# VHH binders against UPF0764 protein C16orf89 homolog: the designs that were tried, part 8

Target 1, 326 residues: UPF0764 protein C16orf89 homolog, of Danio rerio (Zebrafish) (Brachydanio rerio) (a7mcs3)
Amino acid sequence: DVIDNILMSLSKGITYFDMQGSNINLDGVVGYIILQAQLREATRTWPHSDFLSLSQRAAAISMLKRLSKSLSTAASTLQETDPKYFKEFEPILDSSFWSLPGEWSSTDPSLVYTSVRAMECYDEHMSDKCMTFLLGTWKDNGTPCIVTKTCRDTMTQFGCPHYSLSHQLLYFMIGTMKGCSKMLKGDLRLSRVNITVGHYKRIFCSNMMKSNQDIFKNSLTGQMQDIFIENILLCGLVGFSDFYKLDWLQSILTWQDQEAGCFGKEEDISHIFEEFLDAPHKRVKRREKTLTDGCSSHMTGVAVSALGGFLNFYLSEQDITKRPII

## First folded at step 24 (VHH; from F23 with T58K)

Design L24
Fold by ESMFold2, look of step 24:
Structure L24 (fold): chain B 326 residues (1-326), chain A 123 residues (1-123)
Amino acid sequence: as target 1 above (326 residues)
Amino acid sequence: DVQLVESGGGLVQPGGSLRLSCAASGFTFSSYAVGWFRQAPGKEREFIGAISGSGDSKFYAVEEKGRFTISRDNSKNTLYLQMNSLRPEDTAVYYCAKATGWPFYDESSYDYWGQGTLVTVSS
């Protein structure tokens, strides 16, 4: 049963958080915050009442209780260890901030870019700064929903790859969840075409789908696994259910360290300590915290929240006999 | 191979309406966005609007002011442009085109073009 497999994986991920949550950075904790929102919704709206479904729901309720306790401690620790970053992103550390999809939609291959840039369009400092303008945390008592020309140009430019692309989507997601939709209109002077927030989300996710298809077909290595999962998390959270593919789920499940419950663990000790790769295989990281056990804070966070998305997707199938078997 | 054929152009009075059609062949129509452009006498060709392969996303040039509606029928491999409240400045040759990807408002995104259909708006 696919629900059982997802719940088992999530339980291991929550156990990891119980033990290591104080060492996980803000980016990783946000993944668990989103999972909290997903479990809260799943348990509230669980569609079936037969014995098997009742047992699954009970497991989800138990996991939600454990997660909620651990999140309180992790949030306090972040406030102490990284107070500036905590203050800037405190609003997204609340599960009620994150809206879950009310209906499912699909991406459109015809919206894929004619050309994709070879390099990331901007770094995480730029994206974080633009998000603080939306959240109103760019200064003490800052006004929310500020969209500067620089941020508008950066977050609406087309052709960005990988993390630049996913963070463009995240920018629009945060803006809409904060209530900034009127300020997110694109620059009409450049295109002279009215492009709505909904258009941007579908364009970005259609390209994130293309990227994931290429990654899955050609190069599903550790470096690309993180962005692959992030794309599933974000576009699934927006409501693009064509990201919830069985073979993609199966891959995520196999990447979990079965003993620790985390993701992104590296097996070669020589590789971990040397950092001497000078070839195109060189590991590319955003703001990342690799823990002493070798686990990736960011990859673990996006994995548990992507799995929470799969959970809610499969629960939306009212006929349980049509759910896939793993 | 790939072919796009516009039809429905003609002479119309100001304030009138026309419906243009574009019959497509030689490619999987539903897999590609298609768009409308026009070229007025003495002017460069300009974007009017486009519709995604699924038909779920439609994009229009701002100066349209809601007078034009783009649609497609993937079962008939046909793209349409409904034009209302026509004005003399709408006089142009109207082209349909096949997009290779986003952005649809750039001519460089299109690889195949129709021969055009003339629309004349005059008293």
Scores: ipSAE 0.839, ipTM 0.942, lowest interface PAE 0.5, mean pLDDT 87
Fold by ESMFold2, fold request of step 26:
Structure L24 (fold): chain B 326 residues (1-326), chain A 123 residues (1-123)
Amino acid sequence: as target 1 above (326 residues)
Amino acid sequence: DVQLVESGGGLVQPGGSLRLSCAASGFTFSSYAVGWFRQAPGKEREFIGAISGSGDSKFYAVEEKGRFTISRDNSKNTLYLQMNSLRPEDTAVYYCAKATGWPFYDESSYDYWGQGTLVTVSS
C-alpha cells in the first residue's frame, strides 16, 4: 500500500523533527510547515472509510498534532538564532500561507528551453531580497507585492538551470500565495508577447521536469538528489501531478536514513561543501546547512514536503484499487 | 519529411472573419509547439501566436489579443488560426511553423516553415 509507505516515512521524518527541530535552519523548517498544511488538508478530506483508511487517517491526525507542537518550538528557536532571516520570512512559516492545488495538471515537454545556461543565473541573496519585496518584509511595516525592475528581469529570464530555475518558480508561487496581482507590470519585452503568471509557472515546471528526467537517467547523487526533490515539491505544490511518479517516490524513500529519519547523509555532499572553501558564506549560510549528525536540513525539509505532496496526490485517486502497490 | 501546409487564405472585407488551417505531417505533431507568423508587404515577419504541444498553453502577440484565437487538433495533426474583426493592416502572408522549444516568439526557435497563405483585407 503506497499510502502506508508514505505515512511510515513521514512518521520517521516527524520523529527526526521532534528530536532535531531546534537545530534545523529556516529552510528546513519551511518544509515541515508545508507538510503541516498537507497533513491538515489530507486529514480534512480523507476519501475512504474502510478500516485501513480510517486507521491511516488516525495516524495522520496524530502526526499532525505532534508536528504542530514541534513547529511552535522550532519557530521560537529560529527567532533567537537568526532573527533577521526569521523576520524576513516569517510569513511563510505559517502553514495557512501555502495554498494546495485544487486540481491537477501536467507539464508540457514542448515548453522545454532551446538552450540552458551552464551556470546559475543569480545567487541566493538576490532571490531572498526579491522575495522580501513580495512579502512586505524588506523593512519594518514594508509594503508587500513590490516588484522591482531588477527582480522582474531576474525572475522572468529564460534558460536558467537548477536552483536558479526552481527559485524563479518559488518567486511566482510566493507572489501568488501572498495575493500579488501585478507581478508582471512594466515588462517591456520588444516582442510584446502576452505571457501570464500561469504561463511562467508551466514553462518553469516543464523545464524542471526535463531536468529531473535527466537527473534520474544520468545520476542521482549528492546535490542532484536535493534539487530533484525540490523540483517535485514545488511543481507538485503548484499542481503538476506528473511529478508524482512511482519510481521517483521509491527513490526518495530509499534515501531516508532509517534510524534518524532524515535525508542527506552522503560523503559527496561534504566534498561539494569543501569546494567552496574560499567562499565561506555559501558553505555555512542559511540554505546550505549540514547538521552535526550528517543530515541536510534543506534536503530533509524538501523531502518531507514532497512526500506530503505524494500523499495528497495518491489520496485524490478515488478508486483505491488503482493506487500503486510497492 | 516534415511538411506544413497552410490553407484558408483569401480576400475578405474589413470586419470579416477567416479561419486558417495548417496541416502537419512527418513528425509527432503533439510533441511540438506550433505557431503562426505573418509578413505584410514591406515589413519583417512577425509573431502572431503559438500553442504548446498539449494545447494547454497559448501565447499571443499583444496587438492581436482578443481578435485571433489559436487552437490545435492533435487527432487531425492540424493547427488553426481563427481571425475575427479583420482590418486592412492584417493583409499579409500567414505562415505556420514547427517549434523546437521555448521561447515561441523567437523565429530561431522554429526549424520548419510552411510556404504561406495570403490573406487580403480590402473593401
Scores: ipSAE 0.836, ipTM 0.940, lowest interface PAE 0.5, mean pLDDT 88
Fold by ESMFold2, fold request of step 26:
Structure L24 (fold): chain B 326 residues (1-326), chain A 123 residues (1-123)
Amino acid sequence: as target 1 above (326 residues)
Amino acid sequence: DVQLVESGGGLVQPGGSLRLSCAASGFTFSSYAVGWFRQAPGKEREFIGAISGSGDSKFYAVEEKGRFTISRDNSKNTLYLQMNSLRPEDTAVYYCAKATGWPFYDESSYDYWGQGTLVTVSS
């Protein structure tokens, strides 16, 4: 039963958050906020009346209640420990911000880039700054939906790899959820082609799918697991259900630390430190926090929210092979 | 043995309509985006529009102002261009082409081209 396996994993992830939520950074907490939104939707729309389905729903309701309490505590701590970042991103720390997909679609391999850059196109500082302009948090009482020329050029450029690519999608997702879609477009004078927000999301996710296929085929190592899961989370949240593959789910489930309930746990002592190998440049560094137990805040966050996406997708599927349709 | 064969060109009066077809063979049609370009006498070839492999995403040059509609039928391996409100400036050889990837508005994204079909808009 795939639903039971997802629920067991989520329960462990929520237990981890109960114990460590005050130590998890903003990026990790956002993952649990998205999970909260996903559990609310799942419990509202749970489809079946048989005993197994009712028991699964009851477990999800219990998890949602526990998670909601833990999130309140974590948010308070985050406000104290990183007040500037908290203020800039407070709007996305509310589960009501995150729209869940109403319909499922698929990526399109014909939209894969003819060429991809070897290095990231921009750093997290640029990405965060552009998002604050969308959210209206770039200053006190700032106007939302500001798209500067630099941000437009950066977020609509093609050929970006890895986190540059995923953050381009996230930028358009945040813009859409904030109601900024009319302000999101490329420079028509350069391209002479009208590319819609929907086009950008499908182009980005088609390339994120290609990247995940390559990672899964050739190099599904610990270093690539984080971006692999992030791509599933973001594109699944947009509505691209071809990311919800059973063998990808199985891999994610095996990466969870069964005792702690977290992801990204390093066993080598050299990984327990928060190391900045390229510290003088910091341009490539995300705001990752490795907790004292060796768990990754970011990977744990994207994993639980990706699993929440799997939950909602498989609940929406009425398939004889997995759960007979009555 | 990739082949793209345009048809449906001809003489049309200003304000008229014409539907071009492009029959594709020698490749898995549904796996690739396909596009339309045209070349007027003495001019550079220009992008008209393209459609993704699935057909779910359509892209148009802004200069067309809604007069042209691109579509595909993957069961027939055929790409279409519906042209309405035709003008003498639309007189050109129209080409279909197979894309290798995004971006579809760059000619460098295309590896195979049809021989073209002539459209003449004249009274």
Scores: ipSAE 0.845, ipTM 0.944, lowest interface PAE 0.4, mean pLDDT 87
Fold by ESMFold2, look of step 25:
Structure L24 (fold): chain B 326 residues (1-326), chain A 123 residues (1-123)
Amino acid sequence: as target 1 above (326 residues)
Amino acid sequence: DVQLVESGGGLVQPGGSLRLSCAASGFTFSSYAVGWFRQAPGKEREFIGAISGSGDSKFYAVEEKGRFTISRDNSKNTLYLQMNSLRPEDTAVYYCAKATGWPFYDESSYDYWGQGTLVTVSS
């Protein structure tokens, strides 16, 4: 039963958060915030009432209660540990910020880029700054929904790989969830082709799908696992259900530490070795926190929220009231 | 052998309408985006619009949006361009083309082109 497997994995992930939530950084906590939103929706809309389904729903309700308690504690700790980052991203630390998809769509392989850059297009500091302009947290009492020319150019450029690509999607997701869609469209671009927010999301996710297909086929190493899961999380939240593949789920489940309940315990060997390039050419660094137990805060966060997306997708496929008759 | 054959061009009066067709063969039509371009005498070829392989995403040049509608029928391997409210400035040879990827507004994204069909808008 795929639902049981997901619930067991989430239970272990929530137990990990119960034990280590005070040590998980903001990026990891956001993953659990999204899971909270996903569990609320799943428990509200659970499609069946037979004994097995009721026991599954009861388990999900119990997990939601535990998670909600632990999130209150983790939020307080984040405010103390990293007050600037907390203030900048406080709006996304509320599960009501995150919209869940109301309908499912698919990516389109014809939207894959003709060429992809070898290196990340920008670093995490640039993407964080652009997101604070959307959120209105770039300064005390800042105006939200600011889209500077630099941010527009950065977040709409095509051909970006890996994390710069996923963060372009995240930028548009945060912008739409904050209510900034009109500012994201603007006519300041030189393309002379009207590209909507929906177009950007489909273009980015079609390329994230291509990247995931390549990663799955050719190599599933530590950093590639993290990017692979992040793409599933983000594009699944937008509503691209073709990311919810059974064999991808099965792989994610094997990466969980069965005792601790976390992800990313194997060190990324690229972190151990010096980069091939000198310091100015280092790849984009993420704000990652390797915990004292060797777990990755970021990978654990994206994994539990991706699994929450799998849960909601497979539950929606079981709901005969939503299943098309034809 | 990849082939793209435009049809439906002709003489039309200003304010009139035309529907162009592009019959595709020699490749899996539904796997690729296809686009329309046009070239007026003495001018560069310009992008009109494109449609993704699934048909779910349509893109138009800003100046042409609203008057032109691109569509495809993957069961017939055919791309269409519905042109309404035609103006003398729309007089051009219209080409369909097969894209290899995004961005669809760059000619370098296209590997095969049709021979073109002439549209003349004149009183």
Scores: ipSAE 0.833, ipTM 0.941, lowest interface PAE 0.5, mean pLDDT 87

Design L24
Fold by OpenDDE, fold request of step 26:
Structure L24 (fold): chain B 326 residues (1-326), chain A 123 residues (1-123)
Amino acid sequence: as target 1 above (326 residues)
Amino acid sequence: DVQLVESGGGLVQPGGSLRLSCAASGFTFSSYAVGWFRQAPGKEREFIGAISGSGDSKFYAVEEKGRFTISRDNSKNTLYLQMNSLRPEDTAVYYCAKATGWPFYDESSYDYWGQGTLVTVSS
């Protein structure tokens, strides 16, 4: 049963978090926060009351309890170790901030870009700054839902690849969740096309879908796995169900360290980082913190959250007989 | 061979309505976005709107929003443009085109064009 497989993986991931949560960076913790929201929803709406279903639900409840405790500790640690960054993104460290999809839709291949840039459009500092304007955390007691021209122009540009693309989506997601209603106000672009926030999300996810398809066909190593999973997490969270592919799930499950329960564990992480640093194409890496055990904080958080998305997706199917067997 | 053939153009009074059709052939219609453009005499061609392959996403020029509606029937390989409250300024040759991808408002995103159909709005 696919649900059992997901729960097993999540259990391992949560166990890892119980042990290493104080060492996981903010980005990783955000992933677990999202998972908390997902598990709350799953346990609340768990379908069916047969013995197996009840057992699965009970397991999820237990996981949620453990995760909640660990998150409290992790958040406190972040507040102490990285107070500035914590303050900037504190609002998204609440599971209630994150809205889960109520309806499912599919991406549209016809929305794929005619051309994609070879390099990231902007660095993570830029996107972080723009997000703080939305959150109102750009200063103490700052006004939320501020959209500067720079942020608007940067976050609406087309053709961005990889993390710059995913962060564009995240920007709009945060705006939506915060309740910002005028994200595109003041757009004076010459094209004078009425593009809505919904359109942007669909465009971005359609291109993220293409990216994932390409990645999946090629060698899935290291950072490519990370962005692959991140795309699933974000677009799935927006409500695009076609990201929850069974074969993708199977692959993700194999990427988990079966002993530690983390993701992105590389034996020689130093060589991979050096290769990426020397590559002329400065990939906008979020503050990746490699833990002492070799695991990736970011990838672990992203992965468990993505898996939480898979869980809710498969639980949304009312016909148990349609659940795949892995 | 890819073909796009517009129809439905003609003379209409100000305030009137007209529905244009574009028959497509030679490609998997539902896999591609299609759009409408127009060119008035002595003016540059301008984007009106486009619709994604699935039909779930529609994009309009801001100036045309509310008066024009784009739709498609993938079972008939046909694109439509419903025009309401027509004005003399809407007089133009209207073109349908096949998009290769986003962005739909850029002419360079289109690889095939119809011959166009003339719409004249006059009293």
Scores: ipSAE 0.914, ipTM 0.969, lowest interface PAE 0.4, mean pLDDT 93
Fold by OpenDDE, last read:
Structure L24 (fold): chain B 326 residues (1-326), chain A 123 residues (1-123)
Amino acid sequence: as target 1 above (326 residues)
Amino acid sequence: DVQLVESGGGLVQPGGSLRLSCAASGFTFSSYAVGWFRQAPGKEREFIGAISGSGDSKFYAVEEKGRFTISRDNSKNTLYLQMNSLRPEDTAVYYCAKATGWPFYDESSYDYWGQGTLVTVSS
């Protein structure tokens, strides 16, 4: 069944992490941290107690144990190899930081942009900076939930494509999880229209849905696969269940290297961002260390966490007969 | 052909209430957001509010929030505007419009408009 297929994939992904975790970058590790949270929730709330379900739950528990051990090692390695970056994003490297959805909703196609920009709205450096302001890690003992005019303008800009769009959502997610209540203070648009954080999330995910639909209809290159999966991860985490489509899951499962258990092995990761960012917006090459084996740290982390989302979604179905057979 | 027809306008005393309706035809109503605008004499058209296709998301001009309520009935292809605590400055021609997408507060996001219905608030 679909649960077995997801667990099998996750097992491979975790095995990969056991072997290569010390070489995975921070973004990839964040993905596995999210997976840890998802597996904890899954094992805690496993809905059925038949023999098959108990076996699946036992497998998930075992995976969680393995993952927890590997995450500890990976985090230590990150702290040692890049202490500055580690300190900046340390709060999100805790599974307890990540809240899982309590209820499901669907995107609204009517919220799709009238026009989309051809280029990314901002670079990764700007994104990271704004995240550190929210997290309070912009300096030692920094005040959290800071939203500068530049950050606000950037993170609320409509019409942004691809990663700039997904990172806008991530910005609001982080703010929400951190407990920030005044993220939109100073937004000039609020003088005209009352747009809430919830509205932004719905608008962004509706446009991410449109993007994924378009991507899925076309040839899915490695780069497009990455953003495709990232959209599923983030919007699914926010609680939009219509991202957990069976045909999307089937495709994602085929993108996993069956021997190594990683994702993004066939394409040079260095080209992923170049396609979307003009020279001036060269995303600070997060040392996307193409792993020596050719796998993408980012795509691997995003993929396993997205799959964790699929797992929880299908487990939330009360009727086991509704589970698809892949 | 896409058609939007407003109704329910009229003369109301200050403090009164009025409910406007907009009957839509010629398109899949539930697939599109629809909005309300108004234009007072000698003034520019202004955004009042809009509602997404599903009806789950409502957006209001900040000045109108609390007095005006937008709703829709997709089974009847009808948009509604409930106006309470009306003031003389609310006197205007009210228009419903079909949105092509976000953002709903920009007139340029709308491709079809009704003929409008006059609301006069006077003692």
Scores: ipSAE 0.913, ipTM 0.968, lowest interface PAE 0.4, mean pLDDT 92
Fold by OpenDDE, fold request of step 26:
Structure L24 (fold): chain B 326 residues (1-326), chain A 123 residues (1-123)
Amino acid sequence: as target 1 above (326 residues)
Amino acid sequence: DVQLVESGGGLVQPGGSLRLSCAASGFTFSSYAVGWFRQAPGKEREFIGAISGSGDSKFYAVEEKGRFTISRDNSKNTLYLQMNSLRPEDTAVYYCAKATGWPFYDESSYDYWGQGTLVTVSS
């Protein structure tokens, strides 16, 4: 069934992490941290007690144990190899930071933008900086939940495509998980005053849904696979269940290297970012790392965490007989 | 053909309440957001509020929040505007419109408009 297929894929991904975890960058490790949270939840609330279900749960428990061990090592390595970036995002390298959805909802196609920009709205440095203000890691012992005018205005722009869109959502997710209650405070734009954080999340995910639909229909090239999966990961984490489509899952599973267990081996993800960004919005590729075996740290982390989302979604189905067979 | 027809306008005293309706036809109503605008004599048309296709998301102009409530019944293809505590400055022709997408506060996001219904608030 679909659960077995997901578990098989995750097992491969975790095996890969066991071997290559010390070489995976922070972005990839965050994906595995999210997976850890997802597996903890899955094993805690695993439905049904038939023989097959118990076997599946046991497998997930075993995976969680392996993953937890590897994450400790990976985190230590990151602290040594990239101490600056580690300090900036250390709070999100704890699985307890990540909240999982308690309820499911669907995106609203009526919230899709009338127009979308051709280029990314901002670079990675901008979004990282804004996130550190929320996390309080912008300096040693920094005050958290700081929202500058620049960050607010930038992260509330409409019509942003691709990663600038996904990172807008991530910005609000981090704010929410951190417990920041005034994310939109000080916004003097009359047209924006009554738009809530919830509205922004729904608007962003609705447009990410449209993007994924277009990608899936027209071109699932290696370059678009990464953002496709990232959208599923983030919007799924927010609680939009309509991202967990079976046909999307099937496609994602085919993108995994069956021998290594990683993702993004055939395509250089660095070229993806170059296509989306133009000067002056060029990214410093500190989050991007192609491993020696050709695998993408980012895509691998995003993929396994997205699959963890699929796992929890399908486990939430009360009737086991309704689970699809892949 | 897309049609939007407003109703419910009329004369009301200050402090009174009024509910406007907008009957929609010619398109899949639940798939589109719809909004309310108004235009007072000698003034520009202004955004009041809008509601997403599913009805789960409502957006209001700053000045109208709390006093006006937008709702929709997708089974009846009808948009509503509940107006409470009406003031003389609320006197205007009220329009419903069909949105093509976000943002809902921009008139350019709308492709079809009703004929409007007059609301007069006077003692």
Scores: ipSAE 0.910, ipTM 0.966, lowest interface PAE 0.4, mean pLDDT 93
Fold by ESMFold2, fold request of step 26:
Order: structure tokens, then C-alpha cells, then sequence
Structure L24 (fold): chain B 326 residues (1-326), chain A 123 residues (1-123)
């Protein structure tokens, strides 16, 4: 049963958070915040009331209660250990910030870029700064929904790969969820051609889909697993349900450490392979915290929230007899 | 053997309307975005609008002020341009084109072009 497999994986991920939540950084905690929003919606709208569905819903309610308790503790710890970053991103540490899709849509392969850069377009410092302008946390009592020329130019440029692409989407998602209605004001491109926020989201997710298809086809390494899952999380949250592929779900489930419940725990041989890569292929380092057990805070966070998206999608579909048994 | 053939051009009085068609063959029409461009005498070719492969996303040059509507029928492999409230400055050769990817407003994104159809707006 696909729903049971997702719930088992989420339960392990929540147990991991119970034990290690004080050690998970803000980026990882946001993943669990999004999961909290997804579990609230799933339990509110759970279909059917037969004995199996009631049992599954009861498990989800129990997980939501555990998660909510652990999130309270993790937020307190983040406030103490990383107060500046916590203050900058405190608004997204509330599950009510995160909107879930009301309807499903699909990406369009004709929107894939004619060319893609080999290197990331900008670093996490730029991305974080631009997001604080949207959130109003760029200073004490800052005005929200500020879109500087630098941020607009950066977040609307085309051809960015991997994390700079996914963070361009995230920028527009945060702006939308904050209620920022004039994100494209002053864009000189709009003097010549009409491109909406909705167009940007579909263009970005169509390219994130292409990237995921290439990753899935060619090779899945530890770092490629992280961006693969992030793309599913973000574009699924926007409402692009063609990201919720059964084969992709099955892969994500196999990457979970069955004892710890986390993601991103690398094999020793994998570290050897990665040290042979030359410098031009190095990825822009994310704000990441590798825990003492070898788990990735970021990958664990995006994995549980992506799985929450799969849960909500498959509950809306109601054809569990055709889902593979894992 | 990719072919794009525009039709529907002609002489129209100012304020009139005209519908252009573009018949496509030799490629999987629904997999590619297609667009309309025009070139007036002595001017560079300019973007009018484009529509994604699925038809779900439409893009327009702002200068047309909502006078033009682009559409496609993937079952007939045909792209359309409905032009209303025509003005003498709309006089141009109109081209349809096949995109290879985004961005659709750049000519470099297009690999095949039709021969064009002349639209003349004159009293």
C-alpha cells in the first residue's frame, strides 16, 4: 500500500526529529514545518472512513502531534544557537505560512531553456538576502515585499542550474505566500513582453522537471539526490503534480536510513569518488549541517516534506490498488 | 522537412480584423512552442507572441495593447493569430516559427521559419 509506505517513512523521519531536532539547522527544520502543514491538511481532508483509512488517519494525527511538540523545542534551540538567521527566517517557521496547492497542474517541456549555465548563478548569501527583503526581516521592523533591482534581475534570469534555479522558484513562492503583489515591478523585460509570476513558476518548474528527468536517467549520487528531492518538494508544493511519480517515490524511500530515519548518510566509497572531482564541477555549498551520525540536515528536511507532498497527492487520487507495494 | 506555411494575409482597412493561420508539418507539433513575428519594411523582425506546446502558457508583446490573440489546435497542427483593431503600422510580413526552447521572445530560440504572409493595413 503506497499510503502505508509513505506513513512508515514519515514516522521514522519524525522519530529522527524527536531525537535530533535540536541539532538540525533552520533549513532542515523548515522541511519539518512544511510537513506539519501537509499533515494538518491531510488529516483535515482524509477521504473515506473505512477501517483502513481510519487507521491511517489516526497514525497521521499521532505523527502530527509528535511533530508539533518537537518543532516547538527545535525552534527554541534555533533561537538560542543561531539568533540572527532565526530572526531573518522566523516567518517561514510557521506552518500557516506555507500554502498547499488547491488544484493540480503540469509542467511543459516546451518551456525548457535553450541553454543552461554550467555553474550556479549566485550563492546562498544572495538568495537569503533577497528573501529577507520579501519577508521584511532585512532589518528590525523592516518593510516586507521589497524587490530590489539586483534581486529582481537575479531571480528572473533564465538558464540557471540546480540550486540557483530551485531558489529562484522559492523566491517567487515566498513572495506569493507573503502576499507580495508587485514582485515584477520595474522589470524592463515587462516593457516589451508580458511575463507573469505564474509564467515564471511554470518556466522554472518545467526546467526543474527536465533536470530531475536527467538526474533520474543518468546517475543518482548523494548531492544529486538532494537537489532531486528539493525540486519535487518545491514544484509539488506549487501544484505541479507530474513531479509525484511512483518511480521517484520508490527511489526516495530507498534512500532513508532505516535505523536512524534520516537522509543523506553517505557510504565510505562514495566519499572517495567525490574527492576525485575537479574544482570546476564543485557545487555552490549550501548552508548545511552534517550531523555527527553522518545525516544531512537539508536532505532530511526536503525528503520529509517531499513525502508529505506525495501523501497529499495520493490521498487526492484515491486509487491505491494500482500503487506498487514497496 | 519541417514546414511552416502561413496564410490569411491580405489588405485590410484600419480598424479591421484579420486571422492568420500557420500549418505545421514534419515535427511533433504539440512538443514545441510556436510563435508569431513580423517585419515591416526597413525594420528588424519583431516578436508578436508565442504559445507553449501544451497551449497552457501564452506570451505577448506588450506593444500590441491586447489587440492580438494567439491560439493553437494540436489536433490540426495549426497555429493562429487573431488581429483586431488593425492600424497602418501593423503593415508587415507575418512569420510563424518553431521554438527549440525558452525564451520565446528571442529569435535565437527558433530554428524553423515560415515564408511569411503579407498584411497590408491601408485606407
Amino acid sequence: as target 1 above (326 residues)
Amino acid sequence: DVQLVESGGGLVQPGGSLRLSCAASGFTFSSYAVGWFRQAPGKEREFIGAISGSGDSKFYAVEEKGRFTISRDNSKNTLYLQMNSLRPEDTAVYYCAKATGWPFYDESSYDYWGQGTLVTVSS
Scores: ipSAE 0.833, ipTM 0.939, lowest interface PAE 0.5, mean pLDDT 88

